# VHH binders against Type II nicking enzyme V.NaeI (vsr), part 9

Target 1, 166 residues: Type II nicking enzyme V.NaeI (vsr), of Lentzea aerocolonigenes (Lechevalieria aerocolonigenes) (Saccharothrix aerocolonigenes) (p50186)
Amino acid sequence: MSDKSSRAAARARAHASGTYPAPLNAGRSRNMQANRRSGTKPEAALRSALFKLGYRYRKDFLLRLGDGVKVKPDIVFTARKVAVFIDGCFWHVCPDHGRQPTTNEWYWSPKLRRNVERDRTVNQSLTNAGWRVLRVWEHEELQDAVAAVVDTLHHLEHGFDTSAED
Key: E = the ipSAE of ESMFold2; O = the ipSAE of OpenDDE; V2 = 0.75 times the mean of E and O plus 0.25 times the DockQ between their complexes.

## First folded at step 6 (VHH; framework vhh_7n9e_1)

Design g4 (at its last look DockQ between E and O 0.47; V2 from the best seeds 0.00; counts 0 for: pae O 5.5 > 2)
Fold by ESMFold2, look of step 6:
Structure g4 (fold): chain B 166 residues (1-166), chain A 120 residues (1-120)
Amino acid sequence: as target 1 above (166 residues)
Amino acid sequence: DVQLVESGGGLVQAGGSLRLSCAASGFTFSDYAMYWGRQAPGKGREWVSDISGSGGSTYYASSVKGRFTISRDNAKNTLYLQMNNLKPEDTALYYCAKDVYYDSGYEDYWGQGTQVTVSS
């Protein structure tokens, strides 16, 4: 009855027809096992750290932009219009850990290209709609990611009127 | 339940044209990139073309660029592949697929395919 059951059935049909591609084992194995002992996803760690510092945000909040683009950033500061993405190194082809697939290249090369192009489209649409976009790689240190978010928020606050009477 | 049903295949002479359709159901069609792949008998699979959810961005394998045109009608939940100047090497089972990036998962969804046979 669930979407998971429906996807399993669709995959079984594709497998039976011979159109179901083999997974890219090396990339999937590494990504799936990256934080296996701790069990902590990078986005959860960043969210927790920001929350402890007193920041409040929406998570996975759907933004519908005026040009028809829809996006769910990992962290959304709605009042300040700051969108934060935590990019997986394999899926977003990071400079340090990206690699050209050698197995099932017919499947993976176009898919990774589509992901990169989608990132560019999302960034442009958010910027056009007045959002500040921050992308952080999953491999970056938590403290550095927190600092980047805080710096981005402080930059926006410096644009506010500072002539307070009190 | 995600369903992708291809149609429009058949036998055509070299130099001819065919238009493939892919009827989609079970998801919000316009939210997803879609693509065509093909597999010739006894050969590996090949990516053919893809199109963004809005239809604004299209990409083609070098072997089909200039001859094939991907398009979509989001009001009819239908993906198309216009194939012109067909060659015997285009003979294959053609299938459409839903890119799963927005659903964040392990694997894409594929249709069962439609056979295209190009005779000399």
Scores: ipSAE 0.423, ipTM 0.797, lowest interface PAE 1.9, mean pLDDT 77
Fold by OpenDDE, look of step 6:
Structure g4 (fold): chain B 166 residues (1-166), chain A 120 residues (1-120)
Amino acid sequence: as target 1 above (166 residues)
Amino acid sequence: DVQLVESGGGLVQAGGSLRLSCAASGFTFSDYAMYWGRQAPGKGREWVSDISGSGGSTYYASSVKGRFTISRDNAKNTLYLQMNNLKPEDTALYYCAKDVYYDSGYEDYWGQGTQVTVSS
């Protein structure tokens, strides 16, 4: 893993060379920061809330799927095989807040498209491996996110197959 | 350290073909999507094509679609760009790159590039 310092230097060089978009313009900043939960990262907030409800889960847990796909969901229920992702609105192209940057579109558009495709691939791989996939947008209210996770867990316990929306 | 080394460029006549290679090291190659970019004289950098880590998904700029093919050999840690029916407007320095996304931001790695010159 490259040192944080080396990464920063690489990014600075990329900016200087025009290979990499310069620091966030107002549009990108808005997209990346859209509806950020105050005080706590959405992932941490959801984890905390679930923990307080008595749920136990794994974080930073690398799933190695049979097809060679590796993925690290934000929350993993190993016994129930539920993988929860908290998706950033910009990076994962939220339909409400995700926008294509107007500056350096040639650079961003393919990357964002590729990210969306990666999400699809990950979802399919997880599903094929018997995992239930739940994706929550970072802009969603904490209560709604908690409810979605709890509902997913309960449906599995009661044999209700909620089809993961592809 | 991440290293990307492009090769395969050269001078070719319009209508000709070239195959570019990019040797990757310093990271788990198959875990990352890769892309080709190019920079023509006096122009900005341009995205050309990208490919998913597994190679299952490919994308192309409209200017090269149908003429260029991106591929990869994960066993050899190598990215390829087959360029057919080359045009003078394809003249550029071609570079391969990977991007990495973090919660705190993103970074790119790229090589020194390989020059492609298409004569009329």
Scores: ipSAE 0.021, ipTM 0.363, lowest interface PAE 5.5, mean pLDDT 80
ESMFold2 (binder alone), look of step 6: mean pLDDT 82; pTM 0.824

Design g5 (from d4 with E108F; at its last look DockQ between E and O 0.08; V2 from the best seeds 0.00; counts 0 for: pae E 2.8 > 2, placed apart)
Fold by OpenDDE, look of step 6:
Structure g5 (fold): chain B 166 residues (1-166), chain A 121 residues (1-121)
Amino acid sequence: as target 1 above (166 residues)
Amino acid sequence: DVQLVESGGGLVQAGGSLRLSCAASGFTFSDYAMYWGRQAPGKGREWVSDISGSGGSTYYASSVKGRFTISRDNAKNTLYLQMNNLKPEDTALYYCAKDVYYDSSGYFDYWGQGTQVTVSS
């Protein structure tokens, strides 16, 4: 069985046993996905757009950092040490669209907190390792995301340090 | 396959202590945050505590803060919950859970079967 199939089966069992919080209704499930770009997945769209512009990058590239942190950015420019993440508004608690669930708080609250904490840890680890970190929200327009990546790459090539003040 | 097996539960008097363990296998243990949860009879599930992969960050529910301590031994792939000054309201099935990173494929976490903790008055 593929890892994917195994996970699907595990998920089904978890739902059946009530050990995994199921959405109360389809509306809530939709709300969690409401900020997704229509049509293509945000990461695929950004990758495609950058590729069309002539940029070459790594996808599904595992970075092993010196402090033991492992991370797989959505887009990696290895030579220029740029890591790009496309963050979901719900899972990464977007300031514009993120919200704390009112149902199954016992499950979601600590998970979302840990996600945010993980992002901070990853950002810091990458930065310490000399990487530039770009995080793009899934709700952002494609052209804006492309512009942000391109701008970052150009600045690095021209010696301009645009340190994104987190 | 991911496996989580809890142990250390039992019957204890109020004011007593227990130490729970969660043996993990099937994944790189240190890469994931781990959670303790519990479910009391007739009540919903409750988050108890969680710890980062490295162990450097811990959080507790207000109901157990100051009494419970979460820890982990990454060399032994084991999660712990030291429970001191136990109260009858701590009576529950305690279970451990593995966190997962959210990715484009979705999300899912794993839970153990749990270990029963009963605190008598």
Scores: ipSAE 0.665, ipTM 0.882, lowest interface PAE 0.8, mean pLDDT 85
Fold by ESMFold2, look of step 6:
Parts: structure tokens; C-alpha cells; sequence
Structure g5 (fold): chain B 166 residues (1-166), chain A 121 residues (1-121)
């Protein structure tokens, strides 16, 4: 498939066919001291699915944003400047849990509030450096996570105006 | 080996001020963002503030914004936290940390032993 249109069609067909596996482990708890930089099933599954669709990216790529600010997204598309993070629900609030938030470790704990506020600061630093940030929860269905990444990349590449030209 | 040594904590009355210091060694201080965190009794660790390598960018948790000021002296390899208008809720062990890099699956930082701040009502 040497044609840009042909690769886009292959990506769309793979997505529509539902070829991706069942949901990844949701709600996994992480111990920062015990779990530094181990391979996670959500990361590997998402990367494999994107690779099979023909996307090329860097994993665990260190972004140096200047002035001592360093970020290591789970997936990096350097040409399009898209950074993808797969967030663990234990340390990040999960707005997509399918129920109203209550007082619990995942929503109102000092750890979760602390991580959310720092995440916002880091996202701003990336955005100011010209990066688009996509965050995907580790409990997200793989198919939905793939679709989110593909839609982000596809809109950057094609947009409404290009599809309306012919 | 990375060493971070906090000092300047103590007992203060509500409304008072303290200045914390963190002496850093074992790495090129100016190449790294630094931050302060705190841990109150029976609670998890809370991010307080961070500062870029040059000191040109500073960020604060909403609970301390407007009251605390982070700064650094790269010639002295020292990080500071000026804490004004202290509240009993600010009572915690305060520690400085070297920010290696941020990631979303968990992160690893180097932090000191901490310095106790106790704010009496």
C-alpha cells in the first residue's frame, strides 16, 4: 500500500472490523517505588494495534521541553507532535467510570488531587511547546483508545477542508 | 549519589511565615526542575509547587497559591519555599524532590528526608 488513501482506508477497515482485543486491566493500582518503568499490558496492546494499522511512533521517548522540564509520554508521534499518555486510574481521577464521583481514593484523595494538578501543569508545558496531548485511561476499551489516537492523527492530516475538495 | 537535605521547619502560629531550604548535591542542579511536596499525618503525599531549571517558570497547587513562593539559587544548589499566612492545614512533613521526568504510569523522583512544619491553631 503505497497510496496515502490506501493506508487510511486500511486503518478505517481494521477499526470498523473490531479486530482489537477485549478491554485492558481497568483500575490497576500502582506503587511508584515498585512499578517504575515496567512494561504495562495497556501500553503494549495500544502500541501493537497502532503498529498493525501502519502508524509509526516512538515509545518511551524523552521529550526535553527546555529549562529542565522533561516528559516521557507512552507513545510519541514526533512529526505530528502528538504525545499520548495512558493514565492509571489509581493516581488520576477517572471521569469515565460510568458512575457519579463519590469520596474515594480515586476521586478526592490528596494523591489524586495532587496528580491531577501536576498533570495539568505538564500538559500546559507540552501545549506551549506545540504538542497535542491525548490522555487515555488504562481501563479504556482498546478499540476506543485506538479510535481516539487515529481520529486525532487523521484530523491533523486530512481535516474537513481536504475531504470537501473532492 | 543524589542528596537532598531540607531545613527550616518548625512550630509556628497560624498566620505566620517560614522559609524552607533544600540543599542539593550529586547532580547538576540547574539541569533539573525541582519541587516541594508534603505529607500530612494519615494522608497521602501532596504536590505543593515546582520550578523549572532556571527558575523562570513556577507552578503551585491550588491549596497554596498566593501564599507560598518557590525559588532557587543555582549558584548555591539550593531550593527554597517561602510560606506565608500559614494555616493549620499546612501542617505536614515537607520534602524537596528532584524531578527526573514526568510520565503517566507512575513516576520516580529523588526526595529528601523532609522537614516538619507544624502550624498551631
Amino acid sequence: as target 1 above (166 residues)
Amino acid sequence: DVQLVESGGGLVQAGGSLRLSCAASGFTFSDYAMYWGRQAPGKGREWVSDISGSGGSTYYASSVKGRFTISRDNAKNTLYLQMNNLKPEDTALYYCAKDVYYDSSGYFDYWGQGTQVTVSS
Scores: ipSAE 0.257, ipTM 0.642, lowest interface PAE 2.8, mean pLDDT 72
ESMFold2 (binder alone), look of step 6: mean pLDDT 81; pTM 0.815

## First folded at step 7 (VHH)

Design p1 (from d4 with A33D S57D A97T; framework vhh_7n9e_1)
Fold by ESMFold2-Fast, scan of step 7:
Structure p1 (fold): chain B 166 residues (1-166), chain A 121 residues (1-121)
Amino acid sequence: as target 1 above (166 residues)
Amino acid sequence: DVQLVESGGGLVQAGGSLRLSCAASGFTFSDYDMYWGRQAPGKGREWVSDISGSGGDTYYASSVKGRFTISRDNAKNTLYLQMNNLKPEDTALYYCTKDVYYDSSGYEDYWGQGTQVTVSS
């Protein structure tokens, strides 16, 4: 028995109560990294590894989609239309750790359920706009995360059919 | 604590006009991009328009572009939406909020209680 789950529950309650910190420069937030994730080791390591392999990407790149969805992926390949998210295990209910075990279920907040719904909605909106979406969990090994991004970039269709979506 | 109070909605005939207002408090208004969203019964939230903190940049959903104009008065902490040539399809509860975007952190936006706009045919 550990009390680590109590810390996660406390964070979930704080989010549910709306006590989450505001961005540093809210009037320029569209051009700023989300401060909750800025400087995380998994995100920085993945970006560094991709750069060293010769890949070029955008960070802090805001996508405004035609259905009104605004999205800022952690890594964006604009020419190939690939959006990469490095998802936190707790807040995005990862398959390996967030499969609604009884302990996490006690403190399931409306925010956590809304995040799962947003993930689905954002994936659909990006795909409808012609984007490929890759989600990498923050706990994945760097080598596996790099391989997933590289494979996604190399396996894109050359004749993407946009006839149904203009 | 963030508080947003929308007003100016009502019943209007197709082809008519309304001006919505949003009074903001609990944050430094000029530091935040602001937007208007709407939600019709049984439908998801739809983005309508946004404006930068300075007021220098504006963006519109294709369904309202040319008919709606977003503006702000930073001295009064107030956001506006001028709605012209209203259509029955514009019938919805209209919300103002601080501009936020989806990212991997799952940050939540702040929405007010809304103001009802009903456009009769």
Scores: ipSAE 0.067, ipTM 0.407, lowest interface PAE 4.8, mean pLDDT 71

Design p10 (from d4 with A33S G53W E108D; framework vhh_7n9e_1)
Fold by ESMFold2-Fast, scan of step 7:
Structure p10 (fold): chain B 166 residues (1-166), chain A 121 residues (1-121)
Amino acid sequence: as target 1 above (166 residues)
Amino acid sequence: DVQLVESGGGLVQAGGSLRLSCAASGFTFSDYSMYWGRQAPGKGREWVSDISWSGGSTYYASSVKGRFTISRDNAKNTLYLQMNNLKPEDTALYYCAKDVYYDSSGYDDYWGQGTQVTVSS
């Protein structure tokens, strides 16, 4: 199945350009992407769920990093230095749904390459400044996205010398 | 709410020039990269050019490089596209968009209504 091989290659590329949590499959999930079209944007759904759980964050918070880099993540936890981005599949080369260029959209190739390169630069600038970067896809189940954010905050909150295998 | 209003299109002869403007409101314009796209009748969308939040970096589609210049005036919340040496194949509806590259707030949701450019031979 060439489709599976293509997805594996896209996943490796995406991890080189960003920091994505391991997929979670616990419980009944909710579709964040469906919420976007039904009057609730994926970012708004994630923010509401986190707020309901008692977490406090900043929206529209501009981070100024070294070398003149400016970044405005979708959700920012300033005390813990966690920046969360909710990425669209098309523009950020989603591992599972990443698009191969076609003859009918060749014009998008330079734009896609720039986005991948800029994601890498932004992620590196953030990590160099002591920030942890989480990138979640807008098509992620809401419960999985919430769990990824909460897991990251709990690791930082407890100050444990833990690994991704926890 | 984000609003983008394009203007400056029209009818022009091949070899002529036009300057498009995009007036932005509802967000901090200087914090975002912006881009211009176009769509010709019966064809898909084509990315034309983009510009960083500071104006320090610009990128162009190969079909327009050397003929078009993207620029911005952050004090006026305005994006520009200077189009020189226009060709009949540049005929299209031109639209500007907020580039949510640094976040994912709906890249396509912030597109303007567009301004028509028609180039006669």
Scores: ipSAE 0.005, ipTM 0.211, lowest interface PAE 9.9, mean pLDDT 69

Design p11 (from d4 with A33D G53Y D103K; framework vhh_7n9e_1)
Fold by ESMFold2-Fast, scan of step 7:
Structure p11 (fold): chain B 166 residues (1-166), chain A 121 residues (1-121)
Amino acid sequence: as target 1 above (166 residues)
Amino acid sequence: DVQLVESGGGLVQAGGSLRLSCAASGFTFSDYDMYWGRQAPGKGREWVSDISYSGGSTYYASSVKGRFTISRDNAKNTLYLQMNNLKPEDTALYYCAKDVYYKSSGYEDYWGQGTQVTVSS
């Protein structure tokens, strides 16, 4: 099965090769190009905020799961077994761009469906291996993303979770 | 260990055709999406096409869409790329690759040795 990260790379390459749907306005185009080219600006901001709060994490850390799945979450808390993914906002942009006819519109529909199926498979593999999975959108406000990560970590520290895997 | 061996490259004149093959071993081929990438002289690696583990879904870079066809034979652990209406700008070393879940980079981790395609004008 294809993975979400590979799909993101394919989307970035398709954009570079001209298969990307035209943006509705210049502001959106610049934001998408900046996110694509920087690749990790939302991710870097989230990592920086967590580090300033005293949290220790791994980036670019490869998880090799028992079912053969290999995953590189954007942020990994190894001791607590929490994997954080920062998902691109292409899901929200594609419907808007669909109002602007493009020769590549059909290309995105099957790929986006496969992303959903891939996310489910990866989430299941991680959960089966005892990991907690948190997904945040790259367009999410930084403070909200920070709060989601912190709440996930603190719930593991302060609550009794009889449903916890591992 | 994972092994990917590409073949079928060669010299062809513009407008011609070539069929590339990739023999895979060391993993369960039918469990993984596969893709083709290429690297032209003086340029970085470029994604060309990908195919789902079942063969049911295919995707192409805009530069090759309508000219190239990706396919696979899971019984033979082989990936193919049919290249039609070749252009000088298609000149590159072509690699097959095993898709894995990686942040921003799944397509780069298991590339084979490559097969050279040269398109003359």
Scores: ipSAE 0.006, ipTM 0.149, lowest interface PAE 9.3, mean pLDDT 68

Design p12 (from d4 with A33Y A97T D109F; framework vhh_7n9e_1)
Fold by ESMFold2-Fast, scan of step 7:
Structure p12 (fold): chain B 166 residues (1-166), chain A 121 residues (1-121)
Amino acid sequence: as target 1 above (166 residues)
Amino acid sequence: DVQLVESGGGLVQAGGSLRLSCAASGFTFSDYYMYWGRQAPGKGREWVSDISGSGGSTYYASSVKGRFTISRDNAKNTLYLQMNNLKPEDTALYYCTKDVYYDSSGYEFYWGQGTQVTVSS
């Protein structure tokens, strides 16, 4: 199989797991990483776009879960209990670009991620605590990432606005 | 509170064996990955091995693969590291650890007192 076929299969599995939403724009002209400069990071671009649309969030909010586990998502909507993570390809199995560290060359780093299985365990812990988890890739189109966050914040209940305090 | 207590270290001759144990409490042991790390004098922390909550997946540093075996007994809340054919370069403080913090850049871990392993030539 080709690289594109292999990536498409891995991407479908990631979406099927409920971890990552399907991108709204299949053909990308620009992504969060493409606008990166010193002092402008993918997470900052997403936060800025959400702020300009009128959303209120926490960027340094620490969630305390059971079993002594602490989690700090990149973006937290406390009223709606939505936790957003912006995942880099360097430390994750990214269907399109990522490569996880090889165990034979890996020295301990306190912030090094190991695999998708651990991310699922964290997602499950958050879900058990009543949180909804959204993961977006840093290489994702900014407009698609924004749309995924907005979609996650909305419910099918009519008359509900995008920035309401619950 | 998460508590991890390492034991089983000691002085051993090259080619010998040691079995390390870690008694875990304060969390649902079977739900978490568990790790062994080590730190030799003058060196940074080195990952040695880890094991999934179910025990179905194990991983090893290249320097110990084939010589060390990680295992767990979920009924006893205990993690093990069987160390065979020990070499002087295995001399280090050994830590049983688990993740206690998570953000988008990765995991942070509990680091306790450790257990000293010294391998004589």
Scores: ipSAE 0.407, ipTM 0.661, lowest interface PAE 1.6, mean pLDDT 74

Design p13 (from d4 with S30D S57E D109Y; framework vhh_7n9e_1)
Fold by ESMFold2-Fast, scan of step 7:
Structure p13 (fold): chain B 166 residues (1-166), chain A 121 residues (1-121)
Amino acid sequence: as target 1 above (166 residues)
Amino acid sequence: DVQLVESGGGLVQAGGSLRLSCAASGFTFDDYAMYWGRQAPGKGREWVSDISGSGGETYYASSVKGRFTISRDNAKNTLYLQMNNLKPEDTALYYCAKDVYYDSSGYEYYWGQGTQVTVSS
């Protein structure tokens, strides 16, 4: 079982138990990833691979966008204006594992729809500010994720936008 | 310290209205999106509405869309929820929450203590 599979299972259990965001008794800041983000194993592996290929990026870089939108992408290329998100399957509807909730899961449907709408709003705000958005699923193979980032960076250098929407 | 203090809950008959308030302190209010969530008896926590820092974008749960209106007064550091045409199924403890950042995990919230809303059947 990989870390990403374990994380997906943990999120599924959190949904089933109704604990998202945090359990009531956990306190107000419990689920805040705050100003200290250690990163996930998929994120750390992707960052390490990109660094070894000579790419320079920012971590924990806060972008202020229009209409009060604040965004902290997992990987930021400030010079090229590329924002990379590593999306989990259960919080974002992914093609391979994500799905819309059934009638028995309607409680989660508004949350998922809100997350999809929020993702679209964030993507639009980033695009309006001149940024390119790449979304990588955490279950993707490392080499495929690296290739997607590199392809996005290189295609933008030639004016071709290969991954504006996922 | 972040503080969120909800008020305005109470007992109301079906079809009635209530206005909830959330007094915020300890952070730059207009920099953050704000949320209203609720927890009904015997159920888990659910989202009701959210509003961007500027107030320009609002989102609503399908169950309350058209009946509830979220708003904010950034000069007063106060979030509001106007609740119209209340239904018995709206009975819940209502929480104010602060959206810290957009993050791929979707878990960045601070919660208030809540204010009880009871709608008679």
Scores: ipSAE 0.015, ipTM 0.267, lowest interface PAE 6.7, mean pLDDT 70

Design p14 (from d4 with A33E S57T V100I; framework vhh_7n9e_1)
Fold by ESMFold2-Fast, scan of step 7:
Structure p14 (fold): chain B 166 residues (1-166), chain A 121 residues (1-121)
Amino acid sequence: as target 1 above (166 residues)
Amino acid sequence: DVQLVESGGGLVQAGGSLRLSCAASGFTFSDYEMYWGRQAPGKGREWVSDISGSGGTTYYASSVKGRFTISRDNAKNTLYLQMNNLKPEDTALYYCAKDIYYDSSGYEDYWGQGTQVTVSS
């Protein structure tokens, strides 16, 4: 799983059907999606490491922003206004592994483009509300993810964000 | 197969009213919170209103509170947005969606195609 062959197979199926695959957690109940997200190995490991270092955070915490926009980050630091997302490589077009095909414009289908636009819109909404947004990729090493969160909280190295390069 | 089909948009003068509908299929409608969002020309998507699965709890963006009313008919699998005292600033493509919070899982891939609302000044 998670290899080049798996991606090639997914693209071949999408090409044959005229669609691209839906995100892995799409179409499930709100509670089921929340439980799956919060229970993932990378997310659990990151939370555990941060707790062991003495950091206090909220999980499954729903943020209501100024215009009523609702956001549930994977890890929330309410006092410092830091929202952390652990992004899946394929669905968020990771710079390292989310390779754009040279051909096949359908890979940038309306659905995939909407995911990228949604991420940008949510980032902007959070930033406008005074939140700092940190996105880490699920394939990122635990120690690097922990360092990024700690640096963000303490401004030791401000602006750590490997997801968007904005 | 999740399907959301919006209707009821159109062209109205400022101060007018419209009622939007969203016909849902492919999931157990009453199990999910539903919301209306909109996207105005040249702007990002904006949340408008949401409603609990039972219909007992509703929330509104400050820009529409007191003018818009969200409701649902679970027997008909239909979501509604009653829009009163429309303003030119309400001009947008209006979408319904099955989940309202962002969690990076692709919930918003289930937004409908939208229905256009144009308010003349």
Scores: ipSAE 0.032, ipTM 0.348, lowest interface PAE 5.3, mean pLDDT 70

Design p15 (from d4 with A33T G56D V100L; framework vhh_7n9e_1)
Fold by ESMFold2-Fast, scan of step 7:
Structure p15 (fold): chain B 166 residues (1-166), chain A 121 residues (1-121)
Amino acid sequence: as target 1 above (166 residues)
Amino acid sequence: DVQLVESGGGLVQAGGSLRLSCAASGFTFSDYTMYWGRQAPGKGREWVSDISGSGDSTYYASSVKGRFTISRDNAKNTLYLQMNNLKPEDTALYYCAKDLYYDSSGYEDYWGQGTQVTVSS
C-alpha cells in the first residue's frame, strides 16, 4: 500500500521532470511547501487555490438535467452557472498527451471513444440548461488551471457598458 | 437495494444468435442510461453498447455495430442485447451496468454478476 504508493509517486516525478509540465497530480506530495497544494489529487489543489483567491463554489454537488442526465462536476459555481471538470488524460482522451493503447490496453479503445462522446453530450445538456462548461486536464499546471477558471468567470461579466451620454 | 441480474447467455455456434436480458430493480429504471459490457478470459473490460433512459439514443462499439442491438422495456424494468452473427471473439462474460452519475472519471457502474457467452467456431 504505502510502499506501492511511494514508488509510484517517485516514478511519476522522475518522468514529469524530464520533458513535460508537471500535472496537477504529479506525485508532488513531498514538495507541498513549494507548491502549496492541498495534496496529490488535482481537484483538491485547484479547489484550494480558488478558495484562497476568494471564489465561492460547491463540490460533490449533483446537477439533475433533463432526460434523466445526472452530473457531478468537480467544482460548481451555482450563481453563475459554471461547471468545472478535471479530466483524467486516460479516461477522457487528452489531446495534448494522446496515447495509443499498449499491448494490455487495446480493448479499452471503445470505452475511451464513448467517454469522449459522453463528454460532448453532457456539455450539450449543460449548455442547453444554461450552464457554461470548463474542462481542465489533470496534467495542466495549477496556475494555468486557475487562470482558465478565473477567465471563464470574468468573461461572464463583460457586458456592454451603457453609454451615459446617449 | 439496486440489483441487476443478467441472463440469456450460453454456448452457441459461430453465426448464431443470442438475446441477453438484464432485470433491474431498486431504482427508477427510466431515469438512467444503461450499458452492456463484456470481459473475455484473461483480458480487461470492454464497453459494448449503451442506451439512454428514454431509449432514443443508442451507441455501439465498432466491433459489434450492425450485429448487436440494444433495447429496453421501461414498463418491465428490463434491458436487452440482441446478438446476431456471433463470432468466436465475442466469447466473454457479459454484464449490464447502471449509469449512476457523470463525473470527471466518466461513468460506468455495474452491479450484475454477468452471464457467460461462449461462441464455438
Scores: ipSAE 0.015, ipTM 0.291, lowest interface PAE 7.2, mean pLDDT 70

Design p16 (from d4 with A33H S57Y D103R; framework vhh_7n9e_1)
Fold by ESMFold2-Fast, scan of step 7:
Structure p16 (fold): chain B 166 residues (1-166), chain A 121 residues (1-121)
Amino acid sequence: as target 1 above (166 residues)
Amino acid sequence: DVQLVESGGGLVQAGGSLRLSCAASGFTFSDYHMYWGRQAPGKGREWVSDISGSGGYTYYASSVKGRFTISRDNAKNTLYLQMNNLKPEDTALYYCAKDVYYRSSGYEDYWGQGTQVTVSS
């Protein structure tokens, strides 16, 4: 028994609950023609862009924040204490596409509500532990997402005027 | 192995109260966020409330805020949900759940078997 096994089982339970709508062409992922119509995954694209700009970060890094809070952000800057989350538009209420599920969409309502409330809990715990939290929607332009991360890192390096002088 | 056992459900009239309990074993209870979820007849699962390991942070779904109170007793490895001013719309199977860790693309959690709450009109 290992952490990997435990985490895989927990993820499988979430999937088994019908949290995600099945793609209409699920079989393609098994016998793929390697054609990604939509292009590179937002997470990979953002990480690649940051790496090419010379930034050092961690992925799959588990943060233990105290008070039982455990968090695995998509991108972590451990020295600067910045946690970046790349949020799916449908599972989180985004400004552009966020809407409550209608009739026949009963599976999505609990997931959307849970994600929003859990995000607030995680944001509060991270902020109280001295972390900066940046949430980026997966549908944002890559250049805007990169700029947001870079601006966050630059802000921390320069700090508050009064803090920087100390 | 992780075990979560809910109890305290039952039949109650609108305006009444119930207290649910969740007995936890197989892990260090105080190290984990815990939450309550529910599933009403013909509906999907709905998050109700969560509580941090120490009890210092609590969050509630808007539909229950002000009526429900989540709490925990770490010495007894027990999670509670005090439900006041119950409404017919609160009728559901209530589940206790343990978070493994938070991530943006999903939540790693473990659910108990549930306890039925029925609120008559």
Scores: ipSAE 0.070, ipTM 0.393, lowest interface PAE 4.1, mean pLDDT 71

